# VHH binders against Protein farnesyltransferase/geranylgeranyltransferase type-1 subunit alpha (RAM2), part 6

Target 1, 316 residues: Protein farnesyltransferase/geranylgeranyltransferase type-1 subunit alpha (RAM2), of Saccharomyces cerevisiae (p29703)
Amino acid sequence: MEEYDYSDVKPLPIETDLQDELCRIMYTEDYKRLMGLARALISLNELSPRALQLTAEIIDVAPAFYTIWNYRFNIVRHMMSESEDTVLYLNKELDWLDEVTLNNPKNYQIWSYRQSLLKLHPSPSFKRELPILKLMIDDDSKNYHVWSYRKWCCLFFSDFQHELAYASDLIETDIYNNSAWTHRMFYWVNAKDVISKVELADELQFIMDKIQLVPQNISPWTYLRGFQELFHDRLQWDSKVVDFATTFIGDVLSLPIGSPEDLPEIESSYALEFLAYHWGADPCTRDNAVKAYSLLAIKYDPIRKNLWHHKINNLN

## First folded at step 5 (VHH; framework vhh_7pa5_2)

Design t12 (from h4 with S30D)
Fold by ESMFold2-Fast, scan of step 5:
Structure t12 (fold): chain B 316 residues (1-316), chain A 124 residues (1-124)
Amino acid sequence: as target 1 above (316 residues)
Amino acid sequence: QVQLVESGGGMVQPGGSLRLSCAASGFIFDIYAMSWVRRAPGKGPEWVSTISGSGGSTSYADSVKGRFTISRDNAKNTLYLQMNSLKPEDTALYYCARDLTTYYDSSGSEFDYWGQGTQVTVSS
């Protein structure tokens, strides 16, 4: 960008230049040696301790090299079968993988390999997976790979007992964390065939309390709609929930549609969207849905006006 | 290679103090709870104390509460047990163990790695 004057700068000492060149040469030669050895050992199908060490060295510099992960898995399967303590052997492999995973949290092959290790393990432990999952979510609470792996673990172990508390803690830390709300929905979809009256009432109260704290937060409104749809036979769009949502839109539905400047502010555009969806499901309230979507298009969410027009056109 | 190496044991008179150390390597130390477990000759293992990964939460067996203090230095990958007011009944081999306990699961400690132990002898 800016032209700099280097006339007052002395050249680097020859020993400094030599060290830079030596490091570059040594790195290139070392990499070529490692890759050459890997190709040779793979071609021989060698499943040995030295081959295992070599795969670790290659993964350290090239973790996206798919072939090396497959080769390592074959070596681990073989060495595990020869081990006096299979559980200890695989636990040590998982501990090695924890370091690699922490350095490469968005690498798909690493999470896939971890799943393969748990499937291979004679006594896998969900408790053993939780520390690394917590560390990585604490570092990046929106990491798709970490959340997907946690869901896979819940299904693999058929263990959901701590997931509501975990989701609640993440929501308490950041109420806007859509990944935590999505995980809470995952719990209801997969862990519960039947919801008790106490669980249903407690969950509705939890949702309503979080909406009340931040009415213009999309996540709990999306969650509420999903929860209502999942348990529609029990809730039947409970009038209490509809009445609650109505408290956030004032009397806007009774006012004539005019210029945006003449319409009042409302506490939540998402409440209006929620109600529009509810009213749109019943032919008797179709006109209310049309008005609500129109109000979203002209004032309360004009950025998505084409979506609202599409919603109106699809009402029957 | 996973290693838990205990040190600091020895002989001490009743009422004396000792500080045990456990050097950990081969895993991410600061994300795991760690525990001390002891075994007296001819007896089964007795859980002594647990500390959370962050060090923010600790728990103790009733037999040692008020006398022992568990702590950790995550920068050094080291677990400690400060033992005060030692009694002859505290004589045992003390093991460092990795504890899979999490905040959400209070069903008790589950250990997957153990050290070789360090001997503590309290005698007059």
Scores: ipSAE 0.493, ipTM 0.792, lowest interface PAE 2.4, mean pLDDT 86

Design t13 (from h4 with S30N)
Fold by ESMFold2-Fast, scan of step 5:
Structure t13 (fold): chain B 316 residues (1-316), chain A 124 residues (1-124)
Amino acid sequence: as target 1 above (316 residues)
Amino acid sequence: QVQLVESGGGMVQPGGSLRLSCAASGFIFNIYAMSWVRRAPGKGPEWVSTISGSGGSTSYADSVKGRFTISRDNAKNTLYLQMNSLKPEDTALYYCARDLTTYYDSSGSEFDYWGQGTQVTVSS
């Protein structure tokens, strides 16, 4: 970076509680001078190259300082308007932001600023966002900020075409990754108003295959129920899904509820919960739902016994 | 400051070899696919080769397949193109380009940054 001259500017002392809080964390004379210069330039509404450089220096040491991100945005908006190539200018700003983001993956201001840059951009590209998103997810596959930003991009660009395949790849990498299952649901909710017969059959098969691999994984069971609720008028819980779920609970519904020691182990407590929910929706199968919830309370999920008793009391 | 700087071009006789280099700065090099694109005098740009960010995947235009090899050194932020069995038809200005192509999109390359180019002349 270039060294800039500030001899024409007198640093302003820190006056706000928020800036005082930052000073408590970083008590250097250099930091105080840097903050004083920022306050002075902000008060003058100076939108210059030296001001842009100053904001980068401050962000490097205090990325959570909201005021500096607003100031930088105003400078960028001004400089962009005077640039011969606005697209190139904003693309370079995004590249600078990529490095800042990589160093601060859970900083809200960084992702918010990135959204503001894309809104400002005359020709924003979702493809340009994908490499940094991939890097961040590869580093931390459950980072809430990265997943939220990807969802925002899908909505902003109205582009969902690769999201189902992407979610599938992340689930293949880690079947327990609830963020990937949640993103898959985001696709169905936002990308599809109507599901084709082929899409419905393929999705059910995908879910059942993943459940079969790890029956005691909560994520695909929660997803299956949500998927059926979303498309209940097209997908009315056929016997195939119910029969599939039943394979994970053995013969426990046929056994007396004598004591926990007398009950066998089952492959999935989530299968039992799924079946209880299904049976609870129909008065004709209410007794099955009561028995399933009772079994969850006494043996298969006793930690949540109060929840299961509550579900029994609220049965249709 | 984002820069792509090509080097290694020159004059060579048919059948000869050249190794092009592209030094990248100002962005996170190892997360982007990179491509070589060439432009002969009076013609539009022709895509030559692409390499994934990790270097694990490469692709080539039919006209150069078997003769050219694309590679990268992510520690040095440098892209390479080894050109063997050069033909007069390979005479062009060769550009290094940042490629936004993703694993899921086979619709072709989208480039957002270009170098200045390095001249390759193949003549007897």
Scores: ipSAE 0.505, ipTM 0.791, lowest interface PAE 2.3, mean pLDDT 88

Design t14 (from h4 with S30T)
Fold by ESMFold2-Fast, scan of step 5:
Structure t14 (fold): chain B 316 residues (1-316), chain A 124 residues (1-124)
Amino acid sequence: as target 1 above (316 residues)
Amino acid sequence: QVQLVESGGGMVQPGGSLRLSCAASGFIFTIYAMSWVRRAPGKGPEWVSTISGSGGSTSYADSVKGRFTISRDNAKNTLYLQMNSLKPEDTALYYCARDLTTYYDSSGSEFDYWGQGTQVTVSS
């Protein structure tokens, strides 16, 4: 870092109770000094290169201090307006932020600040965001903050063109990755208000293939239900979907309800739950829903028996 | 401060070899694809080669395939171009560039940072 002079600034001391100061395990003289200088510069509303460097030093040790991010944003906004090349200035700020983000992947303020920078940027690029997002997802494929930021970028840029392929690749890498399935749903909710027959057929085939690989995986069953519900006004509930789901429950619906040891194993309890939900929507199939929920309570998911009884009681 | 600094250019005889280097600083080098782009006198820029962030994937212009090899040393934040069997038509100013292309976008390269270039002259 550059050496800046602070001789003209009187640090404002951290005004905490003596007992609180003595008990702070992360309190150092350096941190106390940096915070004092920051408070003084904030009170003066100083928007200078030395103030920018000071915020970086504080963020390095206290990235959750929300006030410092607001102060840095004000400094950046001011300095970019004075810059000969505002695009280059903000791109360099994003490069600085990439390093900070890698060191603090679950810090909310960092992602919020990143959104603010893109909003400030005169020509922001979604392509520029992708390398850091890929690195972070490769490191932790279920990081909520990274996935939320990627969704925000898709909406901000109105660009969904690579999202379906990306979700497919991550599902191929880890079929249990619910974040990837959730992102795939985000695509259908936000990128498509109409679906072609080819898109419908291809998506149903994708879902069915993944369920066939691991029938006791909750994620694609939840996704299938959501996909059907999303397009119910355009897509009549296809008997093929219902028939497919029944292949995972054997003949349990035709058997008398007895004791748990009298009931066979099934390939997927999630298939049974999916079918129960479907049948529960129609008075004509209410009896099938009741039987399916009862079977879940008795044998296939007894740990949630109170949930299944509740669902039976709430049937129309 | 973001910088891309090329070196290793010079004059060489046809059939000779040169190794170009590009020292990168001010960004996370390992996550970005990097490219070499050249500009011959009086002509527009011609893309030469790209390497992925991990170094696992490379691509080359048809005019240089089999003669040039792109590589990177992520520990040193350095990009390389090994140029063998040089021809007079390889004479150009060679730039390194940060490349925003990804596996999902094969439609073309988008570059956001460029070096100043290093001159390669192939003559007898």
Scores: ipSAE 0.450, ipTM 0.760, lowest interface PAE 2.7, mean pLDDT 87

Design t15 (from h4 with S30K)
Fold by ESMFold2-Fast, scan of step 5:
Structure t15 (fold): chain B 316 residues (1-316), chain A 124 residues (1-124)
Amino acid sequence: as target 1 above (316 residues)
Amino acid sequence: QVQLVESGGGMVQPGGSLRLSCAASGFIFKIYAMSWVRRAPGKGPEWVSTISGSGGSTSYADSVKGRFTISRDNAKNTLYLQMNSLKPEDTALYYCARDLTTYYDSSGSEFDYWGQGTQVTVSS
């Protein structure tokens, strides 16, 4: 780290600030000094190299302190305007932020600051964002902040062209990764008005193949329902999909509702829930929906019995 | 502070060998693809070789295939280019570059950081 001289600045007392609680928790004289210097430089509106360094030192020990991120952003904006190469300056700031992000993967302020830097950047690059996003997802494939930021990037750059392949790779790595399935849905939501018949058929086949591999995996069933709702009226679901789902519940709907031990096993309770949801939309199939939810409550998903009773009570 | 510092260049006779090194600092080296790009006297830049962040994938220009080997040591933040069976046509200033190319985008190399270069001269 660069060592700067602060002899011309007197640290301001923090005893009267709303940040007193942080000082009590940390109990370090060095932390009090850093915060006092930050207060003094902020009050002077100093936008200097030493102020930038000070914000980095504070972020290292208190990355959730929102005020310091705002101050750093103001310093960066000023320093950028004085730089001979604005693009290089902001790229170096993003590289500094990558290191901070690896040390604090679930910090909201870091991702918010990153968005602000991209908005400030004269020629931001989605390609530049991809390596850190991949590293973070490889470390924690379900990190909400990383997935949210990737979606923000897709919208900011108006670039969705590689997202389907990326989601497919993550699903191949871990078929239970609900974040990957959710991201795949995000792709289709943004492509729904330009999808071809071939793409619709290919996607449906992809979903059915994944369900066939692990019928008791909730993620592709939730995805299939969402995919149907995106492209079909709730009352007009693709009969091929309904027929496919029926293959996972055997003849359970034709059997009398008895004691749980008298009912057969089925390949997927999620298939039964999927069908119940579909049948519940049409008065003509309401009785099938009631029976399916009742079977879920009695045998196939009794842990969520109250949910299934609630769904029955809310039918047409 | 971001830096790419090349070394290992020099003068060598045709058929000789050289190993170039590039020391990287100021960014997370292991997550970025890295490339070697050369510029011969009076010519534009020519891409030579790329290695993925993990080192699992490598690619080479047709002019150097079978003669050059790209490698990296992520623990040392260092990129290498082993150059064998050198030809006079390999005479150039060799640059280390951070490559933004990803597996999902084959549209070509995009570089955002460059070293200052190291001179390789192959002469009889």
Scores: ipSAE 0.528, ipTM 0.802, lowest interface PAE 2.1, mean pLDDT 88

Design t16 (from h4 with S30G)
Fold by ESMFold2-Fast, scan of step 5:
Structure t16 (fold): chain B 316 residues (1-316), chain A 124 residues (1-124)
Amino acid sequence: as target 1 above (316 residues)
Amino acid sequence: QVQLVESGGGMVQPGGSLRLSCAASGFIFGIYAMSWVRRAPGKGPEWVSTISGSGGSTSYADSVKGRFTISRDNAKNTLYLQMNSLKPEDTALYYCARDLTTYYDSSGSEFDYWGQGTQVTVSS
């Protein structure tokens, strides 16, 4: 490590509630010194190697301290402009950030800073982002920040070419992974201005195959409804989808509503909810929607009975 | 802070063997694919071999397949190239490089970090 001299700088006392709170948690003279030096260098607008190292030391102990990330970004912007190789300089900064990110996977400031670095980079590479994204997803496949950053990268680079295959791979790994299903929807919303008949048919088959494997999985049912809403004007397939969904509820709509013990089990309560929503959109099938929501309230999802009653009351 | 330092080069007779090493520091070594790339006198760079981050997959140029073996030790942040049955045409400066190529986003070889290289000379 480099040792820097701060004898020309007088540390400034803590002024903010946030800095006061952090100091209460740590209560060390070293921490107070670091914060005092940071305040002094910030007030001087010093953009130097010693200031860069100081920000790294503070981030190591207080990564949620917003002010220090903004100060580091200003220093990096200045230092990169004086570098003989700007690309190499920023790539090294991203490698430093990778280690900080692994230690703090749910810190918002880290991902925001990473986006700022890519915007600053003269030749940013989506390929360079993929190893850390894979490591983070392998560790926590539902980390909101990692998925949000990947979507940001797709938009920033205007590159969606591998995202459908990636979502498929993660769904194969864990069919219950709602983040992977959500990312698949992100692909259709953002990557395609038009969809071919073959693509539409292939996607519907993919969805139905996954539902068939685990009918009581909410994720593909939510996805199916969203996909239908997104592409309703391209292909008339409501009857085929409705027929498919009815295979999971048996004959419950033809049976009288009795006690819960008199009603059969069904393969999917989410199929019943999907059908109730579909029938509720058309006044001609309102009675079917009312019965479906009533069955959900009585037997198939009684924990949410107040929600089902609310949905019945909102039907025309 | 980021460094790739090659070693193990030297002079060897045709049919001989050498083991190259590359010591990496300043990044999370085990998540990146790593490659060996060589440049012979008067020629452009030639890709030699790549190993995945986990070490689970390897690939080789046709010219070295069956003679060279790429390996890595992620605990030591070190990449290796075992070179057997060396030929005069293997004479080159050998570079260790961090490889950004992935299964899902591959547009060919893309390297963002290079070492200084280590000289291999196969003399008759």
Scores: ipSAE 0.524, ipTM 0.802, lowest interface PAE 2.1, mean pLDDT 87

Design t17 (from h4 with S30Y)
Fold by ESMFold2-Fast, scan of step 5:
Structure t17 (fold): chain B 316 residues (1-316), chain A 124 residues (1-124)
Amino acid sequence: as target 1 above (316 residues)
Amino acid sequence: QVQLVESGGGMVQPGGSLRLSCAASGFIFYIYAMSWVRRAPGKGPEWVSTISGSGGSTSYADSVKGRFTISRDNAKNTLYLQMNSLKPEDTALYYCARDLTTYYDSSGSEFDYWGQGTQVTVSS
């Protein structure tokens, strides 16, 4: 590891009013020095190895500082043009970024910078991205930024071939993982070339099997509704899905609406919500929707009673 | 700085043994599969062996099965190849390589980093 000398560079202070002077006492002297050096090198438009190292030091302590990421990107663009092997240079930059990303998994600038590097790369590889993505999801299986970046990669590379298996594995690990269910939906929306009636029927069976395992899990019910809305016209399975959902609510819709203590328990309040939504879309079944929402408000989901009343009032 | 540095090569008589090492730095070693690939004089590269990131899975070329053992020490960021019952046809420059193989795609090894190589010569 090289240590760089900055004796030829004078840090540039921020010349501001009295309020900013008070705020500056909150920083360490080391942080002030690094920021001053960065400002000086940026003003000189210096695109050098020592400037690259300085940006790494600043990112280590202030990874949300947008300006430093933009400066580093400009340095990397310049340095790679001087490299004998542009692919190797950018791959090494991605390996450096992997360490930074592990330490800051919810930092927007890091994921944005990674996208910029892949766009700059003459031969980017989705396979190269997979190990770090898998490690980070293993650490936090619901990290929005990691899931969003994986979706971006699928679109950027036009590669969805492993996404169903990956989502299935994460659902097997934690059936409540809504991020995995959301990613599964992303696959069906975007992988148009691989969608067949057999694949859609197999997917419906997958959903129903997962609901059967844990009927009071909101994620697969939300997913089922979305899946039906996207693909109903291709498979025409309304009655099968409705009949399935009805198995989780007993005979509650045939009983008069009474006091909560007079109503039976049901296997899934989400099944009742799913049926209410379905019936609410058709004027001919509006009465069923009203009854289902009323039952949710009275007994099966009273915490959200104001939402259920609102849904009844907005049935058109 | 990414580096893969092989060592442990040398000259050995037929039937002898050698242990190769590869010191890795500059990337997260334990998440990547690693491979040994050799190149004999006048021949193209030949894949020898692969080990998964965790070390739980290994695979070998038919020519070395039963004679070579691949292993790794993730605490030391080091890859090893124990070579037993060496034959003259094992004479080659041996490279360690970072392998992009994943559990969902077994279509074959794809390498993005290579070491400089270490020479193994088997002769009487």
Scores: ipSAE 0.444, ipTM 0.755, lowest interface PAE 2.6, mean pLDDT 87

Design t18 (from h4 with I31L)
Fold by ESMFold2-Fast, scan of step 5:
Structure t18 (fold): chain B 316 residues (1-316), chain A 124 residues (1-124)
Amino acid sequence: as target 1 above (316 residues)
Amino acid sequence: QVQLVESGGGMVQPGGSLRLSCAASGFIFSLYAMSWVRRAPGKGPEWVSTISGSGGSTSYADSVKGRFTISRDNAKNTLYLQMNSLKPEDTALYYCARDLTTYYDSSGSEFDYWGQGTQVTVSS
């Protein structure tokens, strides 16, 4: 870190009670001084190395403060345009940002700023982004910001080539990882306008294998429904899916609805829910949907019985 | 500020040994694979060796396999290249480089930072 001289600058007092209250409650007198200097430099429209350093010091203590990120971005844009090597300048800025990001993994402004830097970069690299994305997902697989940024990178670079393998690896690590299943869906939605017969068959087999491994896992059932809806014009495989789901509920649809004690166990309540949803979409199979939802309410998912009654009432 | 500073080069007789070091700063060192790349007088750059961010995986050019060993100390942010059984053909400026290769994209080396280089001269 460099130390700069500010003797030629008079700090400006905070103009709002809310800003002063936040600084008093959460931050030291040093932060108030830094903020005063920042507002003075902003007022002068100073886009200098000392201003850049000042924004870094403020971000270190108040990374959620939107105004300072906007000011830093303006400084970076200016200094980059005057740099002998704009690529090197922006790469160094991204390296600084890596450390800030690891210290603040759930900060929206950091990920937004990172996107802005890549948009500004003359030759951005998706490979450069991958190590930090992997580290942060390994540390917290539920981090929405990291997943959102990875999706943004795929769209920005128009590069989806490794995303199915990546999602598969995370699903192998934790089959219950709903974020990984959601990312796999993101691939199909954005990377493919038309699915080939081979891709369709391979993906369906992947889904069915994961369901068969853990039939009472909600994630692949939700994914299967979404995948079916995404490729609704390719319904020639629909009967295969329905037949597969039926293997997890035994003969309960053929039995009279009785007391919970009289009904057998089933391998998956989610299979029954999937079938109820499928049958509920068609007036001709409404009775099957009603029976399936009733069985969920009575025995297979009684905790959500009010939801199942609501589903029955909303069937047309 | 990102810096890669090489050291440990010098003049050595054929069959001798040298240990190169690269001090890294300004980025999270353990996050990135690191490579050694050399440039002989009048020739283009030649990739020598790569080590993964964790140090668990290494790779070498055929010309140096069995003679050179790459290693890293993530606590010290330092990359090393132990060079044994040196040949006149190993004479080159050796660069430390940050390698963007990852475990799920090994399709080739892509470098975004380079050191200044350290000169290795093998002569009799």
Scores: ipSAE 0.283, ipTM 0.697, lowest interface PAE 4.4, mean pLDDT 87

Design t19 (from h4 with I31M)
Fold by ESMFold2-Fast, scan of step 5:
Structure t19 (fold): chain B 316 residues (1-316), chain A 124 residues (1-124)
Amino acid sequence: as target 1 above (316 residues)
Amino acid sequence: QVQLVESGGGMVQPGGSLRLSCAASGFIFSMYAMSWVRRAPGKGPEWVSTISGSGGSTSYADSVKGRFTISRDNAKNTLYLQMNSLKPEDTALYYCARDLTTYYDSSGSEFDYWGQGTQVTVSS
């Protein structure tokens, strides 16, 4: 801890505009002093070490205060330009930000500021970002802000080489983790212009293996459909995939549509939805699509019956 | 402010032991892999050992495998290198380094912070 002298600065009282933003916050005496000093230094356009430390103290108690983040960014830009080692200076700022980020993982301004620091950095490193991303995902594997920032890093660095393996590890840890399945799709959309026969076969096998483990898991079924749409048109779906999906619905398509109590259980309602979508793309299989959606409406997913009727009405 | 401060070096006879320490401050120590790198007189830097942030995985250079043990105490923000069966060729300045290597890219060898080094001399 450093102690800075502010005897040359008169704190400015909290003005109406700032009070309007913070009207429900009860101010402590220390917070009033810090805010008054910050307003005074901002009005003086002071870009100094004491101003930098003051912004850190304010961020610790009011991390959503946009003005203080903008002021800190201006101070950092100025101080780094005077530094003998800009890389070291910005790396130390990122180390400070790591602590702030861990305490406030769902604060947009913090992640936005981190992006701004990487854009300022002469030689930013994706490797430097990975430890905090891992730590935060280990703590909350579905944190939207962390996943969004990782995607931003992949695009900023044009680096996707570890993302497929990373998504696989998280799916292995929790097969229901839709964020991991979504990130796997992000990889295919952004990292690949074309897919090789080997990559296609390996990915389909990965998906099918995960579906086989938990057939009533929506995530890999949604992913499978998206993957097929990304690399095949709707009529060129792999017959192996269609045959695989059919193994989870038994013989329900050959049975008459009767009362729900007379219909058998199936291993996956999502398999039936997947097949209905596939059959709905081709007029020659429209009757199968209608029957599949009708079965979903009356027995396998009656909570969404209005959705299934809408799907039927939109078939060509 | 980021600091890495090595200690525990000294003079020892062949076959002796030393324990090096590296006190870290100014960053979240447990988030980062940490490495020991040495430089012998008239030679370039040689990587010695790495430990993951959690301490769950370690790796060693072939020259020290079986003789050296890397460990860490995340509660104390301290990295250690236990050096046993020391040889004259282990004589070097030993550096603590923050390692950006991750599980998915262990070939990185990317270090962004270094300590000042601690001297180890093995002689009779």
Scores: ipSAE 0.336, ipTM 0.714, lowest interface PAE 4.0, mean pLDDT 87

